# VH-VL binders against Large ribosomal subunit protein uL10m (mRpL10), part 23

Target 1, 224 residues: Large ribosomal subunit protein uL10m (mRpL10), of Drosophila melanogaster (Fruit fly) (q9vpl3)
Amino acid sequence: RGKINIQRPKAPHYERARVVAVTQPKYPELPKAKSCFKTRAERTQQQQENPYNEIIAREVRNWLDHSRLVAFFHLSSITADDIFRVRVQLHKQNLHLKSYGSKIIEQAVKNTRYEAIVPLFHSNHCIVFSPDPEKTAALLRIVRRVPQMVLLGGIVEETMLSRNQLVAYAQMPGLHAVQAQLVQTLSQAPGHLIQQLQAHQNSFVQVLDVHAKNQMNEETPKST

## First folded at step 3 (VH-VL)

Design s51 (from s1 with heavy chain T99D H106Y; framework fv_anetumab)
Fold by ESMFold2-Fast, scan of step 3:
Structure s51 (fold): chain C 224 residues (1-224), chain A 120 residues (1-120), chain B 111 residues (1-111)
Amino acid sequence: as target 1 above (224 residues)
Amino acid sequence: QVELVQSGAEVKKPGESLKISCKGSGYSFSDYWIGWVRQAPGKGLEWMGIIDPSDSYTRYSPSFQGQVTISADKSISTAYLQWSSLKASDTAMYYCARDLYDSSGYFDYWGQGTLVTVSS
Amino acid sequence: DIALTQPASVSGSPGQSITISCTGTSSDVGSYNLVSWYQQHPGKAPKLMIYEVSKRPSGVSNRFSGSKSGNTASLTISGLQAEDEADYYCSSYAGSNTYWVFGGGTKLTVL
């Protein structure tokens, strides 16, 4: 879009801090009726009114406005060391891996052309930003070895692309004029694109369900 | 038809350098990653590393990181495995193989193998 | 010690079914549905028999099937034939710091 001449803002501390209330240990001996925890709806309302959410949402909007490449991923269980190694590899290619809560993403894109992407972020997710759309091929090569990151789609030159369209874009030569024409040719209406991205996400959720079942079977002693 | 052809057997002394090759034909070489697998005499398979010929991006097994260098020249459809200083423990059969999907570790076509013998 | 555990040997008669196990940990076989199986005849390069736990490449007999339960993957060969006599290796993804690991191998003998 415009001249990308600013240093990318760092994620606010509160976004990276572990939320104690969310990670509170379960106490099975205590009756749930005696626990004074906020309902899911009440927690959602409080987060929408939290001033820190607006600051982080502004950061997300700034990333979206100044990145010519944005890629969306579903993120399954991954260790801190593994994600750190991926982040370092991506950073060397001017690719910036960010994780934001779904409520913050919703607030960031509310009343914008990108509001339709909100359903993609109701599961565990991460986003990769870059000012350089020619790095799409490098991005895909790096994430191919990270099966925990499943490509859902992206935005190239402010145009929403499905997974298959983004893969096709990566195969084109590095001529900006040719790539811009391809982006326009591959682009689809947001409604149709979101439906395609949701279909891929739903298929992956089914794969995760099988994986989770296999994990549970291994954890549970079955030899009797 | 897809084929991977490796260089001939090598007999070397400890401390010598060596570079063996793996040439692909019958497919678009840059579209598939090439992996290297080692098999010591009478032993099992060990994954060494893999390369994307399109940009020469490499990944190594921790056991082989810093011990070997994997490279590729896409203009001649050839991948390489190289040692700066051979050890007797490097004596093994070395296979190159084409990755079915990008860096999936599923090797659908294999070279015939290059036997490397390192002895005084 | 990151190799997957396979029995050293297994045997069967022609027409019988046999199963070869491949046991890992929750950090490899248990965490990922990324398991493959290779067949190696003496003096020859390995051949891919199964990938993604249960999928067969073109040209591989439907007598070969793969499965996984918990930390253990299995290769089953039905209607055993003399040409099935070979070494069999399993392989699994083991995380981004290790990448791929092989099992120790199983020698299949057809009586």
Scores: ipSAE 0.006, ipTM 0.432, lowest interface PAE 13.2, mean pLDDT 76

Design s61 (from s1 with heavy chain L100P G105Y; framework fv_anetumab)
Fold by ESMFold2-Fast, scan of step 3:
Structure s61 (fold): chain C 224 residues (1-224), chain A 120 residues (1-120), chain B 111 residues (1-111)
Amino acid sequence: as target 1 above (224 residues)
Amino acid sequence: QVELVQSGAEVKKPGESLKISCKGSGYSFSDYWIGWVRQAPGKGLEWMGIIDPSDSYTRYSPSFQGQVTISADKSISTAYLQWSSLKASDTAMYYCARTPYDSSYHFDYWGQGTLVTVSS
Amino acid sequence: DIALTQPASVSGSPGQSITISCTGTSSDVGSYNLVSWYQQHPGKAPKLMIYEVSKRPSGVSNRFSGSKSGNTASLTISGLQAEDEADYYCSSYAGSNTYWVFGGGTKLTVL
């Protein structure tokens, strides 16, 4: 019986270390509160009671909760080098490409409004997260050049969007341009201005009501 | 057709500032990165840096970080390479070239080059 | 700046085949299938001949082919013609810190 020689771990190449850092899950910083009544044993026991899969599932929930843009992709056969290059391009735009096992995704979204996404992850998949929904156009430009990644849908500002809706969102003008379009709408024939304004307000309220009801249904998924 | 047209040759004295340009045409300018490549007289090619015109994201070679500034104006499909204070060692041919977003990391079209001569 | 290793010169006669090597490290040529080759005639801008190790852009003769083994990429030119006389540069993706590294260049003489 001899001693096992463990080769000194080599520092990762600077570029690889940089990519690893930017692809790591972002966790919200939580205020630390310590109790003088907690012992080391109690803290260690609480930590050890968490199963590994549940810890990773909580990381996924944190990504979902703290990202204003989430996009879901089917991933066809692609080399590790090719997906690595895509991750680098996406990181430039504060877009974070992550891949998780289907069981982890299921555990993360079970009994949440996002449970409807589970069937999307029973085949090869990946997810892109970003705190910035304005980056949707940049995301779609990058992915257009990667035929192995097929957009399935996403979440923008906590709202589930289909593929076509997400593509339409990417083409929407910014706030100032939307305000300009609204001004043009309101400048329609003066003889009907009051009626048109009320109709537009009512239509907008109806759209919001439908959207709110859809979100409530998504938040309370019923398996019946 | 795709074309990158660079500004004309420059003759400068040490300490002077300079800004050279590279105008893209025949394609969507913001959908490609623009790289700058230097070739000193009788020497090989050296990559200097790149810019993504869609958001002005830049990346410089370690040898050129802090020596030059790369910028772009997507409204006129033009990228720029700028020196605040030229040195005689900056005498070289400067090429711009575009690279696609498809992660292939190659330069598919090149400008004709801008010769910069710095002498006292 | 980091340069890939190429021979300074190679020569051949019309109709022959020649190979130009490009040797890097495990962090560039050895890690990525992202090697490109450029042809430069005197006084002219470089022209892309090969990308992604072995792919040819439209308009490039099929006499030009590329390959890679380990840390060494190779450009092969078959059926040499007088117009092939030029400088040839290899380039490899070298990670997001460096992006591109170029070889020192190889002067091809035909005669």
Scores: ipSAE 0.006, ipTM 0.434, lowest interface PAE 12.7, mean pLDDT 75

Design s7 (from a37 with heavy chain Y57E; framework fv_anetumab)
Fold by ESMFold2-Fast, scan of step 3:
Structure s7 (fold): chain C 224 residues (1-224), chain A 120 residues (1-120), chain B 111 residues (1-111)
Amino acid sequence: as target 1 above (224 residues)
Amino acid sequence: QVELVQSGAEVKKPGESLKISCKGSGYSFSSYWIGWVRQAPGKGLEWMGIIDPSDSETRYSPSFQGQVTISADKSISTAYLQWSSLKASDTAMYYCARTLYDSSGHFDYWGQGTLVTVSS
Amino acid sequence: DIALTQPASVSGSPGQSITISCTGTSSDVGSYNLVSWYQQHPGKAPKLMIYEVSKRPSGVSNRFSGSKSGNTASLTISGLQAEDEADYYCSSYAGSNTYWVFGGGTKLTVL
């Protein structure tokens, strides 16, 4: 009996002030970086765990623990203005768009049921979190108008779902019991699911590469 | 400071149309949903619906869908609640309030209320 | 018929602690951590006291606290004062088909 309530969202508390004033982070100005030198002791310390990464990893774990909907996207080049407009539209429907580095994601999910998602973050990515799984349909409506964001998959009620499974979930009626049964029916073992998600990601990357080369009118007449 | 200012009290007869207003100030009006909450005399609170002023997207309570129209004009930071034909049962205090998310479950700032009395 | 269930009235003496319950279903209070509490003095607009089950807005006394267990949310007021005498309403998110549901309200009397 007496377990801690993991549904309570803590991370959104820090994000509310950012809706109107969101900006892209800049590379931090670091005095030691300008010297281009590190002492022997500093080089030894550099290989140890970064305390800053652990703090951010805890934030990611908090989002995962308190969100009943998590969606993973590949993110192509997008202007600050365009992503800000998307973030505002999502935020008003209690959908929270976040970006984290791959090492931070790996640190956050290591030794958890979500470890299988790590390969999804080897490319440019973003994540949308929500405490409300019924918002999956609203999420997909907003994102289909943003070609720079491509759905890779997600987690609904702690169950990992592929892109197609998440789309199927979004099309279900708002009856809670029916949606819970669907999530259970659509669930897969993490190893098998990640292979399917990686195949979609690789296919998308190949499509983008072919499209980009065709648009640039790049010819390779001398390739052997 | 954040403030929501509502229009003055109204006295109407059954069958008449009515449009009441709620003007926001001290914040980015289009960054929040505006909701309407009804309170009949001596009764509790019941939400009616909300609107996103940036695109006029609405959400209605099942009890009020088709009974009222919610609209907004973001150029003047004003939201509206409208009846095509009033009934005596529409006599109530009407509050506007802002909410950050359509699924947040709470309203953080409220207008002072508009009393609507419908009698023959 | 989807209103949350609250006791009609609760009484306490100055300095005591009182608790007001708010009971819903697994499709609202039991499913989401999106429960809020409002205080309403006679002739005044409601004031947000608690949101997201247990969080307080700036300016709300730490004597007010919220919690949830299963399908029941609770508002607890410690160190009861005469100024706390008011009507209290709970509200919960109830899914994207309904959005919000309010409780019937509880009249708090400070004896």
Scores: ipSAE 0.035, ipTM 0.573, lowest interface PAE 7.1, mean pLDDT 79

Design s8 (from a37 with heavy chain S54D; framework fv_anetumab)
Fold by ESMFold2-Fast, scan of step 3:
Structure s8 (fold): chain C 224 residues (1-224), chain A 120 residues (1-120), chain B 111 residues (1-111)
Amino acid sequence: as target 1 above (224 residues)
Amino acid sequence: QVELVQSGAEVKKPGESLKISCKGSGYSFSSYWIGWVRQAPGKGLEWMGIIDPDDSYTRYSPSFQGQVTISADKSISTAYLQWSSLKASDTAMYYCARTLYDSSGHFDYWGQGTLVTVSS
Amino acid sequence: DIALTQPASVSGSPGQSITISCTGTSSDVGSYNLVSWYQQHPGKAPKLMIYEVSKRPSGVSNRFSGSKSGNTASLTISGLQAEDEADYYCSSYAGSNTYWVFGGGTKLTVL
């Protein structure tokens, strides 16, 4: 029913089914709304009060609360096969790749210390969670081979870090170096960290816009 | 609170059809796969098959392919195991259990079991 | 078709430690770090005790531990208690045409 899921038109080859089975989460389906009986404002309120959104938002909050490492990525076009291979590699390092809608993320983080991350998720995105912050180096090694995933920043031990700070953190050999980095990070103004994350995302969005325009020109060349 | 509730015990004659159920509650039913596991009297556990309720994709153990049908209705959060024609050798306890594959495909919650007795 | 090999029974006294083995092949236990252990009391459904060889679900006592060497996985129960008396089953992912396979089960008696 509905649109065909090309990644799963039939169950994949058994070995690939194992890859999918190990790492791919299932997401709850949202019930179809009877919006024809409501005004636009009422429909918007009804959507915000959707019980499935609250269930998923609670899932996101649980991931944030129980993860000592959270990494944010911009996600460009990637095949299901490629993302599944990445998920398998990540899972073996206790790294969990998740994707959620921007409204669900906003609902999950509103009135929390993480509310400032919402602007990062206005375009295509994904998040990697782990209870183990020592896995930051493993995470960066894996995603270095995935050009479709662009690191925006993250949270380590409840501290927001820019892309460069996460790269630096990954190279630290132990507790003393970790403490030094956290002190350095915590001394920065909150606006500075958010500006760094937003600037990185904005630059990438500009690159994607140029690419999209070039793609359209190549696909459908036109003259005046 | 996650719970899988199975239908009640069944007593059938050989050649009769049967459909037993497993209803999930306390979680998003379509977000988890449901597996079926058989246990003959005094014997061990045998994996029979698994279903994704979202897409109704099924996979069967080689020993049970063609012997049973697994289905699900996500609108009522229920999975089913069905026989077209029961045999005395189908006498067993049948368990349903859920799995989320990003947790390495283990079965984290189990139903209480449905005893199926097939006798003349 | 294929079943993992477990001893039919093991026994121990309260406070002792026991180990239950689960032997497969290079195509299941030897190839994948996806071994689970289930506890089943008489008349009840199985309960997950160990997953991914050595991990414990929330609520499972740290007296239960798992390990693997080659084609053999092991469940160790330390500080045996009367409540541990049950049947124990191992399970492993078995690859490309079987998915999951269970062991024959081990009856643990606490005397």
Scores: ipSAE 0.000, ipTM 0.405, lowest interface PAE 15.4, mean pLDDT 75

Design s9 (from a37 with heavy chain S54E; framework fv_anetumab)
Fold by ESMFold2-Fast, scan of step 3:
Structure s9 (fold): chain C 224 residues (1-224), chain A 120 residues (1-120), chain B 111 residues (1-111)
Amino acid sequence: as target 1 above (224 residues)
Amino acid sequence: QVELVQSGAEVKKPGESLKISCKGSGYSFSSYWIGWVRQAPGKGLEWMGIIDPEDSYTRYSPSFQGQVTISADKSISTAYLQWSSLKASDTAMYYCARTLYDSSGHFDYWGQGTLVTVSS
Amino acid sequence: DIALTQPASVSGSPGQSITISCTGTSSDVGSYNLVSWYQQHPGKAPKLMIYEVSKRPSGVSNRFSGSKSGNTASLTISGLQAEDEADYYCSSYAGSNTYWVFGGGTKLTVL
């Protein structure tokens, strides 16, 4: 199955947690009404006594386990309709926008290699997950048009990248590795398969050209 | 370096309004809560309330709920404490101090204090 | 409000050790392990000396130590120096309805 899933299996889901999780409002959309401030001791006690927070934390770990691309954003004030439109556009590219409270993220990543991300979530935030790291360029094209989302950094192929490194990764031809693999496959393919692989190679070259042109357009600074 | 700088001393008459300020620098302002602590002349420390500058969420001590308003403007890294109508009993030193959001709950850095004197 | 009980004054001589107590209830000091101690010299802002019962921030002398037993927290100052002469305040988290409470303060005199 998935490489990550073999090494890092999913946590089980509970019936009560499923009902509670699907009905509870998400943290970025919930105003800080009654219990937003938690002291260290109160937070520690609540972690021991609140099974629903642990279930949501397991959901976050499951997303991390199945995602080869994770991008972190600061999220400024945005309407429900606007964020829904962004979520739909991202979903078409197999990019999944999720919002979780900072406590839940801290709980999810503690004692993992991703623990260093916790400070990024002490302000309003959201995370985009994808199993496909080649979608980094598509992600940045979409969020460029959403001024409320500011890229902070991310994780690609389990490697933590700064904002500038993620932007640089997105500007690399996303199909370089795929093209190299395709060339190896072409050299090994028997007769009838060659024509089909050549057709795919030409399609990939065209997609790469469009991708490069889109990246150049996105990186063009505004005229004076 | 982390610093909290408060506005200068104020001398007011009863019934006047007042707004004092606390400006943070050298750290991510919205990542820390700002608390306000009162000290009447010759008396001890009293916790008044706290604000999260990220969304202006406030909590007040029961003794100060409705007596003062705490606000913040994260774009200029400044928190405020204000009165609509001052009383002579509001004469005190007022301190701002930061505490880590959703963390230890101790005040690690303090402002220098603003002395407010209310007299006729 | 003063919810925590401290002695009004304590005194010691240079080089001696003194202890300042801070007594609350099971709903604050007894529950939360969130006791902090602040030093205040006349005319100055308070300075954090101890947090989370026994932890010391950077720059604070190891002569200052904190502990807790039941509903009573204690600040101990060893090797007293003249500059330790100040007011000392304890503080504790007191739950989500009250948040923070301070002790009445203790004046330390170094004779």
Scores: ipSAE 0.000, ipTM 0.398, lowest interface PAE 20.1, mean pLDDT 74

